# Designs tried in a protein design chat: VH-VL binders against Peptidoglycan editing factor PgeF (pgeF). Part 45

Target 1, 264 residues: Peptidoglycan editing factor PgeF (pgeF), of Synechocystis sp. (p74606)
Amino acid sequence: MTMGDDLWGWQNINGSPYLTCALLAPWPHAFFTRAFYPQLPEQLITYLDPQGKAFRVKQVHGDVTLTATEIGQTPLAPDSTHPPADGIISDAPHQGVWVASADCTPVLIGDLIGKRVAAIHAGWRGTKARIVPKTIDKFLALGSELKDLRVALGPAIAGEVYQVDPWVALEVGQSVQAVQKLATEEQQWDHLSTMVNPPVLPDAEPEKYRLDVRRINQLQLLELGFAQEQIAVAPHCTFQMEELFFSYRRTHTKEVQWSGIVSY
Below, E stands for the ipSAE of ESMFold2; O stands for the ipSAE of ESMFold2 at other seeds; V2 stands for 0.75 times the mean of E and O plus 0.25 times the DockQ between their complexes.

## First folded at step 23 (VH-VL; framework fv_canakinumab)

Design cc2 (from bb4 with heavy chain S105T; at its last look DockQ between E and O 0.96; V2 from the best seeds 0.00; counts 0 for: pae O 2.3 > 2)
Fold by ESMFold2 at other seeds, look of step 23:
Structure cc2 (fold): chain C 264 residues (1-264), chain A 124 residues (1-124), chain B 107 residues (1-107)
Amino acid sequence: as target 1 above (264 residues)
Amino acid sequence: QVQLVESGGGVVQPGRSLRLSCAASGFTFSYYDMHWVRQAPGKGLEWVAIIWYDGDNEYYADSVKGRFTISRDNSKNTLYLQMNGLRAEDTAVYYCARHYEDWSTDEYLPFDYWGQGTLVTVSS
Amino acid sequence: EIVLTQSPDFQSVTPKEKVTITCRASQSIGTSLHWYQQKPDQSPKLLIKWASQSISGVPSRFSGSGSGTDFTLTINSLEAEDAAAYYCHQTHRLPHTFGPGTKVDIK
C-alpha cells in the first residue's frame, strides 16, 4: 500500500490488538487500543519490559515535559498522585513513559544514540503551545542530537472529521512559524488551506473548519529540521475506528487508551 | 470547597470603566480556563469571555469585544474583567465560572462552579 | 452566533408531576448542549452535560435528551426544591450562548 502504512504494524496479545511503529523498533513501545481498558501503565508496562518502571503525569493539556527524575521533584496535581505535565522524557534504563489519549495525539520519541525516550500528549491546546518543539529542545539540552531522534505520531482524531471553530484552527495553525510570519490573517488562512497536505480543511457547516492536529505537529517538527523519514504519522482515526479506540469527541466520556515507550 | 468570589461591582455612569475581580480557592487555579457570564436583572444568562489556564489566549462575546478585557494573575489566584466604555445594556450581575473538570479532553466544556456574582449598574 | 430558544417561558406545576422543557438551536450543535438550574438569589448549577449525561450529586429525576437542534430537559417528579429557572447552554462554537430560560414554579 502506501509507504506510511508500511511503518505501522498491528500486534496482538491474548486477542487484544495494539499498534507499533517501525521507526521505534529499537525500543519496546505500543500504542494500545481500547481492548486493554481498564489496564493502567503500571500493568501495561509488563507487556513491554517486565523489569520496567512506569512513569506518568496528570495531563492538563499544557506544554510541560518532565524527566522521570523531575516527576519526583514536582508538586502533585490536586486530586492526583501525579504531577501536572503533558510529556515525559526518560533519564535512566528500564523507564516506561506513558500518556493517555482519546483523540489527542500521543507522540512517542526515541533517541538512537542518547537512549532517551519520550511520550507526549498533544491536543490542540498543547500543539498551539508547541509542546513537541519544547520537548525536542529539552532532548537537545540533555545532550541529544536532532539527527538521532525518531518520532511517531500515533492514533488520534483525523483532520477530515475534527470539526473546530475558526479561531481554534487559526491559533493552532499560527504555531507553525511559517504561518505566524505571514503579514495578514487572510494570508495565514490561505496558506493553511492550500499547502500540500493542508492541516486546515473545509467543513460543510458555515464558519467551521476541520483541523489536522497531527499534520500541524508534523509541520512543527519539519521546521525544527527533522527529515521526513524521521517522522511517522499514523493514519488511524480514533473517532472513526470505534471498535479499536475511545474518542472523547464521539462519546464525551472519560475512557482513554495508553501509549508508552521504554528506555534501555 | 471550590470557591469563586467576585468583587468590584457598583454603580457607574455610562462611558466609565470598572474592574471586576474573582478570587479563586480550593483548586489549582492555573490549571483551569476561566469564564465570565453575566445576567441582566430579570433576564437570562449571557456568556461574556474566556481566558485560557495560563493566560495565553482569550475570546470575547461580540457585545463586549473591544471594550472588555479578561485577564488573570495565577500567582494571586485571581481572574479579572476590565470593563471600559460601559453602557446601560452592560447592567448585570457578573459571575466568574470554572469549566467542568475533565482532564481527558481539550473540548469546550460546561461550567461546574460559579461565583456568587457581583452587580454592575450603569445609569446616568 | 447560535441562538437558543426555550419553551415554555413559564410553567406552574403541581408537586410530583412531570416537567418538560424544550430547547431549540438555530443550527445543529450535535450533543454540545448542557442544562443549568438557577434558584432564586443563587448562582447557576450544572444539571446535565452533553445533552443527556448525568452530573454527580444531581437527583436522578433530572434527565436530558436530544441531539442536533432539539433538546429536552425532564423532571420526572417535581419536588418543592426544584422551583427555579432552567437554562440550556451550547458549547458547539464560540461565542457560547444560553437559552432565555424557563421558570418553573410549584402550585
Scores: ipSAE 0.597, ipTM 0.828, lowest interface PAE 2.3, mean pLDDT 92
Fold by ESMFold2, look of step 23:
Structure cc2 (fold): chain C 264 residues (1-264), chain A 124 residues (1-124), chain B 107 residues (1-107)
Amino acid sequence: as target 1 above (264 residues)
Amino acid sequence: QVQLVESGGGVVQPGRSLRLSCAASGFTFSYYDMHWVRQAPGKGLEWVAIIWYDGDNEYYADSVKGRFTISRDNSKNTLYLQMNGLRAEDTAVYYCARHYEDWSTDEYLPFDYWGQGTLVTVSS
Amino acid sequence: EIVLTQSPDFQSVTPKEKVTITCRASQSIGTSLHWYQQKPDQSPKLLIKWASQSISGVPSRFSGSGSGTDFTLTINSLEAEDAAAYYCHQTHRLPHTFGPGTKVDIK
């Protein structure tokens, strides 16, 4: 874990806790907890920037990231006032970009020089499809430089408890280029399970594995050339920390928490 | 209104091929993983295959693996099942199915919409 | 592959009586077990998800319970329109599987 849990701070507003990351200190941001439910980004942004405008998308577990401008130019999802996507990049000051989660990884990104911020919803499907690297590519295409980016991977279901089918673990693992390049599936499994801080862990149930989606996203970022110090990974587990977070794996209900970051 | 309409069923001899289609309407097809499920006459339901929302991955029941191919064309809102090397035990009504809508998860979900089914009969 | 079994195979039941159908999994599947109704010459209809969660538009007389390997579908007071086949379905792992079905008929 880069910079460890020293980067993560609990904040409080009106008795309700939320989490912040020191790497993102230049920007108003939050990984909100269940305590803020049922508040939506349009209300939550007032805690971060009372004059800010909230942007969100209809999340579909895909690999698309839109700029705030592109949101206005993209056809809306059916029965929604939002276009389909799983990531948002700001393109002007005072824009808050938001994602919802209940086990999937919320990723917040800031650009120290280019001023852009992003929020990404990264479950295993989006991680397999490399939504985070694709979003980084979009930052670069817009004029950002890799060295100026700071990335926080927020509270999500921990690998220690996230049971998945073998093909899910393997397919998501193959999104890491070092794994994909290996000649055989046996070599790929060996790499995923024996590397330092392995993203794939054994499960007591035959033909099941445990998958650390945050670790896979971290590996994808490191392969793009990020330094460890540019990436923070939250140690918090949405499944295990019931008092603080909703978890779909725990309850199979639709409640979510929101994470957001505001540009200046 | 969500609609799934299967077509392409018929009577065919063992060893031959058929291609089934499922026309989707009333929802954004490209957001959903899609399934085929079959039911032999007088028998229960048997899951056949899944294809992911973007068409990049699929998984098959062992009974059809290597013989059947699931595919989709998101521009036409259509799901397909190519069935090669048909056998008598493949005789069934074939349903296409859509999973329950819940955007807060990427878990496997149960099926909330089914087509009317199309009958495939494999007979000498 | 996870095998589901159902009991009984068939029930003939007087209206207003309680119907109980059981489903047993060959291994633990947590609560990843769902129930469907299939009326004659119709497509299946989802009744219960995640072992016990209700579905909008399904009458409250239908309820589900259980976890692990043993699951139950209950119809508290049978109505004439409930004559159908009932299937359990697991989504714990691929391949997904269904139980063999339970036919419920009106006496």
Scores: ipSAE 0.682, ipTM 0.859, lowest interface PAE 1.8, mean pLDDT 93
ESMFold2 (binder alone), look of step 23: mean pLDDT 93; pTM 0.948

Design cc3 (from o5 with heavy chain I50Y; at its last look DockQ between E and O 0.97; V2 from the best seeds 0.00; counts 0 for: pae O 2.04 > 2)
Fold by ESMFold2 at other seeds, look of step 23:
Structure cc3 (fold): chain C 264 residues (1-264), chain A 124 residues (1-124), chain B 107 residues (1-107)
Amino acid sequence: as target 1 above (264 residues)
Amino acid sequence: QVQLVESGGGVVQPGRSLRLSCAASGFTFSYYDMHWVRQAPGKGLEWVAYIWYDGDNEYYADSVKGRFTISRDNSKNTLYLQMNGLRAEDTAVYYCARQYEDWSTDEYLPFDYWGQGTLVTVSS
Amino acid sequence: EIVLTQSPDFQSVTPKEKVTITCRASQSIGTSLHWYQQKPDQSPKLLIKWASQSISGVPSRFSGSGSGTDFTLTINSLEAEDAAAYYCHQTHRLPHTFGPGTKVDIK
């Protein structure tokens, strides 16, 4: 399987590129690039569904996913017009669910049968807390079946360049249950560094590692029982592809791109 | 506006315990990672401890590990430092510091607001 | 852990003149270096983040530069209120560390 490469397509609006995934073809969706800054989801949704309503949250790098209805019922974050969360699931037609990113993984999910869609913001804190599996659990509780779900892990900072402290690499790696079950930390390190397509890579700097957060999220999904064909992983690196994406690691500025998907 | 007020400092004998508090106001405390930083008289700044915005993860300087415990109560907008087994070298002004918040990143960030400090003196 | 050094230790400067303070890290820290001002008997105040980025409410006479191991804080026209100690701070890894400080006085 040529995961990611064959599934990803560049689209264009007036010379501004954005990315789509073939696994999510049934739903209007986009991983927008920096070219769309400073447009917000309320504007961006019109490119996807002029009838759609945009939903977003105050991202806090946590593990909470809200339905569109729950957003209206959840107290707003202080000093914000949005409730705190890092994921959104649709619960009616024509709802666009959106997340912002600048290195953290934007995850878009569609349910072929149940029609629900989701957007998740998964940085390493949220990945450690298993926000993606918790969101899948929420789909299942709402009546979805795992075989009907399609997941796209969008542009993010690549493992090849994402330098982190050892404790970050280990604790995020332990969010994979097969790793967590191992008896010793030595066994956990060995597993994370020697498996096929390892999520933890060496770094030339002493006491640093490189962490592939998209790969960790992929491993979490595979453990839940997803088939490889249900998961697409973008090969795009927000850090390395400066012309296309903002990256906080690169510039230490708050500029972001938005990713969204619309239910029908 | 943004305000951090430390309390609980004082003079204690070596080997005893002391609990510092930092009262936060003027901002949403539960959005911010928090730190303790100390400054011995006439000396520079030394990082002591760090706690996540939700209180679930904490980290310590080697000099205090095993003796000090950082904690927080988000319902009371208060940060704490429990200091056990105090030593003369722990004598310092202790500052509560707020880590800069940036929702677009998981990076370690600098400290944008500091309290006035509270003096801890460990002397027999 | 990462050791930061600062130079000079002390500097006495005529008002309106340029002040330069250097910070050196024991290993590369990219741009994960920040600057603080501490006036006598006061708490530290953040001046510059990420080596060179400005902070709202900080006078534009303060600027920073550098990456890797060598960093500079510049006060391009010293004012009387700038008499203080200045500290660099790295956030590249835990534990966080600070430079030993540079005291700037008015001549």
Scores: ipSAE 0.659, ipTM 0.856, lowest interface PAE 2.0, mean pLDDT 93
Fold by ESMFold2, look of step 23:
Structure cc3 (fold): chain C 264 residues (1-264), chain A 124 residues (1-124), chain B 107 residues (1-107)
Amino acid sequence: as target 1 above (264 residues)
Amino acid sequence: QVQLVESGGGVVQPGRSLRLSCAASGFTFSYYDMHWVRQAPGKGLEWVAYIWYDGDNEYYADSVKGRFTISRDNSKNTLYLQMNGLRAEDTAVYYCARQYEDWSTDEYLPFDYWGQGTLVTVSS
Amino acid sequence: EIVLTQSPDFQSVTPKEKVTITCRASQSIGTSLHWYQQKPDQSPKLLIKWASQSISGVPSRFSGSGSGTDFTLTINSLEAEDAAAYYCHQTHRLPHTFGPGTKVDIK
């Protein structure tokens, strides 16, 4: 709400706007808008770090995060020049890690002490599979400490408009351990719909719900022990803000925006 | 180029089982959600089952739930449908269908390639 | 479950003339409606996605329109090879459903 909104700033390159987050100020980073399409990370990184090298993956809506080194060691996805994954962690200075989105949540992470950065593509399938917690586990395994991490959840389709089938809302909600542990599905629905800032909202269409995927990811992070001030959630909706963002739900076309962060 | 080839159909008595296979080639099978769709002789199309690209989630039409199991083996580029407790109403040509791939979205998507089908006849 | 209906059930049409097929949904489905062609003794082939979006390799004489509950597939100048059954398909929710089909023959 108030704290998250104060953290987000619009920047401009030659008349093209992009978004930054104050929690990630130590690192060159951006949530780029549609104005930068069709530029790719290899070009976009030059706006952030002219010395930087861009790293990408073939996003498959899964739960795998690779280090920059592992990208070079992982078999390529068939018919692709990149390995399959949905997250990237840097392992050297001047590495830009990038994800594309058009409603799914782009997540950027920085480690204030260990200097590693990450980018994660978190749609509802990846969120159900807990890609963000799994990436945090990977930071810890590499020597990071949880208190040093800063996480920004970028522009995505907002819960207020993201209509989904009931089973989607429930299964994604169950990725929050506090929800999964409840004895009945009735209790799980009640919890998801009545907590403060609920991730599941009613929809006017019978047998539909609205799902806030960013809120679910935020809940997963809080459950891991993050403090609220370590997490920023963008208030921007890719569906509602057509002039700034592509949205697959809106147009059913493949255009995307890129989000990236560069290690120092 | 893209090829989907179903096999395993035949004539069976009610209550028995069949396993259908769909061999995929010419594309990256492990990127695609897959479906089974059936068509009773002289009738329209009926969706049967759906499986995610990694095989971790499966969904079924109510008419087959509890009797049919969809599965896949990405190392063999093969989709399966295990059909138990077959009934006369299951008589149909069974198609495997590839869901349109769009890495930019988690939306339900249309089916851009279909196999030639395999006939299952359940006769009492 | 979303029920799709199609009209007409059957059409016999002279080559080069326009064919119009309608699909109606039992509730609003936005533009989550797709069209398939099934020629005799063949499997279905995707013609139109998302109500009106073209598919590579499909002749330009095929077009789609509509949103909400009412959708139309149009063949602007029928060719002999277009004799087939045509099905609409919704992806608004599971279970996926198809219309009952419209058979188009050459007269």
Scores: ipSAE 0.719, ipTM 0.878, lowest interface PAE 1.7, mean pLDDT 93
ESMFold2 (binder alone), look of step 23: mean pLDDT 92; pTM 0.931

Design cc4 (from bb4 with heavy chain Y31F; at its last look DockQ between E and O 0.71; V2 from the best seeds 0.00; counts 0 for: pae E 2.1 > 2)
Fold by ESMFold2, look of step 23:
Structure cc4 (fold): chain C 264 residues (1-264), chain A 124 residues (1-124), chain B 107 residues (1-107)
Amino acid sequence: as target 1 above (264 residues)
Amino acid sequence: QVQLVESGGGVVQPGRSLRLSCAASGFTFSFYDMHWVRQAPGKGLEWVAIIWYDGDNEYYADSVKGRFTISRDNSKNTLYLQMNGLRAEDTAVYYCARHYEDWSSDEYLPFDYWGQGTLVTVSS
Amino acid sequence: EIVLTQSPDFQSVTPKEKVTITCRASQSIGTSLHWYQQKPDQSPKLLIKWASQSISGVPSRFSGSGSGTDFTLTINSLEAEDAAAYYCHQTHRLPHTFGPGTKVDIK
């Protein structure tokens, strides 16, 4: 039993399951499953806040987080009705912020005092670029305090099944400052592979590794000074739990699930 | 409309250099990994190199490693291939290619758009 | 490096007949195998992705199957415009590789 297991609860709407996190209990929120497909955030928000307005972005696997106001001020992505970004922070009450995923980590954040919430899409590219720490920096710049933040890392592809090339594992691992500061790549590999709950695992195929992107994001947060009790990590694997989640690695199709959190 | 236009091909002597360009339009260039693929006259396709979306990483086929350099300028929407130490076996039509657009670009994706190619002929 | 082989090298086929092209990988690549068509004097065109998935705008007579090491492209009723070279392409690992091609001609 892990700390994450105690924090995660299954909920149901009309026979359709979705996941909530106890750390985010003050805010209406959900990590929805495939059972809600093809509903979009504009429909899904009515389950969380009938008065809420849904905000979303054109996800590009980058490191940019926009406020709800900045979304209206940012040029749209080509052939899209949304600006390019991979994270959203609320800046008024009744704003639902949403991200889509099918293996990449959906991250939901709440500020107990400042009342701002965020949703982040963190795949390995965004994690390498430190989108989560950059979003935390944006909370702080807006007046939040680190001790007031609660972070939930939702269902994603598990490290035990996420095969990647060695350079991906190493470079994403180097986004953890304790790893980056080591003098040699040999030391970096050793640290990533032998630490408690290692984010890099061996693969049976030569010249492949397995990468736990949620664990890397957790390590980034701990280095920023988060207490472990401020961070929840879902144990759910989108690849392995095919009955509940779409997985791009599994099917290479475009279906996604949505995760969202609403400010009050 | 997505468009890729290669340029810079021509006839060069062995041992010399050429720089190919690929002008991209109709999509956000900086969101895509880009590739070079070549085809010797009358022969099959040979993958040459990839450069990732932000230009920070690249990988080469063994046949060109150490001689060719792929690069990009995202502010100019342009992909480049610097070819040094050219050999007769480098004679080919060179294509730039863009991967298939999908919800996730964290996978290696097949190529949905190709340029028309630019011919490089290496002869003494 | 993953080596792809194709069979046959060349095939001359009467219109409306079924064409089968095989691609074999030197190691398992799951379904990370894609097919391209290249007509004379043209750039390659993506036909099938992920071994068996259709591409919008590609005629339904083209289909793909297979996983692991053995893959097949099928043209179930050959049309005259299908005379072309056909290439398999793996994206399981770098360097990416293509098969040597199969030329299909009209008999």
Scores: ipSAE 0.639, ipTM 0.839, lowest interface PAE 2.1, mean pLDDT 92
Fold by ESMFold2 at other seeds, look of step 23:
Structure cc4 (fold): chain C 264 residues (1-264), chain A 124 residues (1-124), chain B 107 residues (1-107)
Amino acid sequence: as target 1 above (264 residues)
Amino acid sequence: QVQLVESGGGVVQPGRSLRLSCAASGFTFSFYDMHWVRQAPGKGLEWVAIIWYDGDNEYYADSVKGRFTISRDNSKNTLYLQMNGLRAEDTAVYYCARHYEDWSSDEYLPFDYWGQGTLVTVSS
Amino acid sequence: EIVLTQSPDFQSVTPKEKVTITCRASQSIGTSLHWYQQKPDQSPKLLIKWASQSISGVPSRFSGSGSGTDFTLTINSLEAEDAAAYYCHQTHRLPHTFGPGTKVDIK
């Protein structure tokens, strides 16, 4: 085994499994499984930090990240108990930041020096809109340094099974600047399908492709200047691992799992 | 109570333009992608266009691409369809529609609320 | 583009009898098929999503089944108020497409 090979560990609470990442060991955190449904972040945070306060948002598959303070300052729509966003950054100790997922990528981030943490919900629409780079920019604006950040991309639908239309694969792929800068669509398709660990894979169905959204987010982070050792990518597929995860693509029902990280 | 109310339909000559509006109420309009769907008299349903919740992305059926523009103003809770270069084949009742309230807008979703429709007739 | 066909085009049915309407897709679409009811001079109403999932407020006499290319909408005991056109709708890929409709009348 090599350094980083064993980044992902299974933990257990009363027979219910959840996943942790060694890259985020300094912070209480979890990628919870379906076994914790229907518990909400306000209950789940007690497993991570009994003193913690849970923060969450109304996820809209967009590109907005709010601080915990901004959540409290945002007027609420009458039909929602949370402000719209798809990412949260902590701004004080003992704040748990949480996102729900059922195929979209939950991204947890810790700042080793600045102590801020974040949770991001990154589906293909948010990934196209570059929610992860925009959240990194927000860390930097708050005083964080890129070298101090650690990023874990959690369980999500795997590229090997995530069938999408060609325009989805291409437009999400174009969110990688190296791809966007190529002169023709043919060059862009070639790059996306032939690079090392390609984010776009063929599908047996005509006029379909397979898209690795976690790989696209990883590429976006590498372009920002992250070292590979700062990024962990879970190998777990929410679609294929039915016993552990809900998947919207599999069932088209509204059940979700939660992922969260707590600041100190 | 969720309501969608289309307006702006009428009789116009071929080659002319028309702008449709859809007024939304009873839900937070800015949380939803919105669609236009049309139905020629005595015929079935044809999807026309989608616009994302924030107005930043739009997609069209081939039959209208380049001639129609979908847009929205979230501050007014209003969806629009600008129709240019109208043809006899565009004669239809035009509906605005909202996607089903479910977990993922990353999937293509069915439509749970439709407006009453507004009739566009293109004739000389 | 995915073409949907429906059968029959029209049927006239005695109250309380079972109605079946079929929708066939030109290629496999998994369970990405939905059903709508359109009463005369009204807009469509969603009845069934994802081939077989019920919608709150829709009478339990409506049910859906199928996957792949062959789908069925069933009304297990027809009521007078069910006289309408019925459309299938696929969301497997863009563009969204609809079946041509099945008109159901009461005898």
Scores: ipSAE 0.848, ipTM 0.917, lowest interface PAE 0.9, mean pLDDT 94
ESMFold2 (binder alone), look of step 23: mean pLDDT 92; pTM 0.944

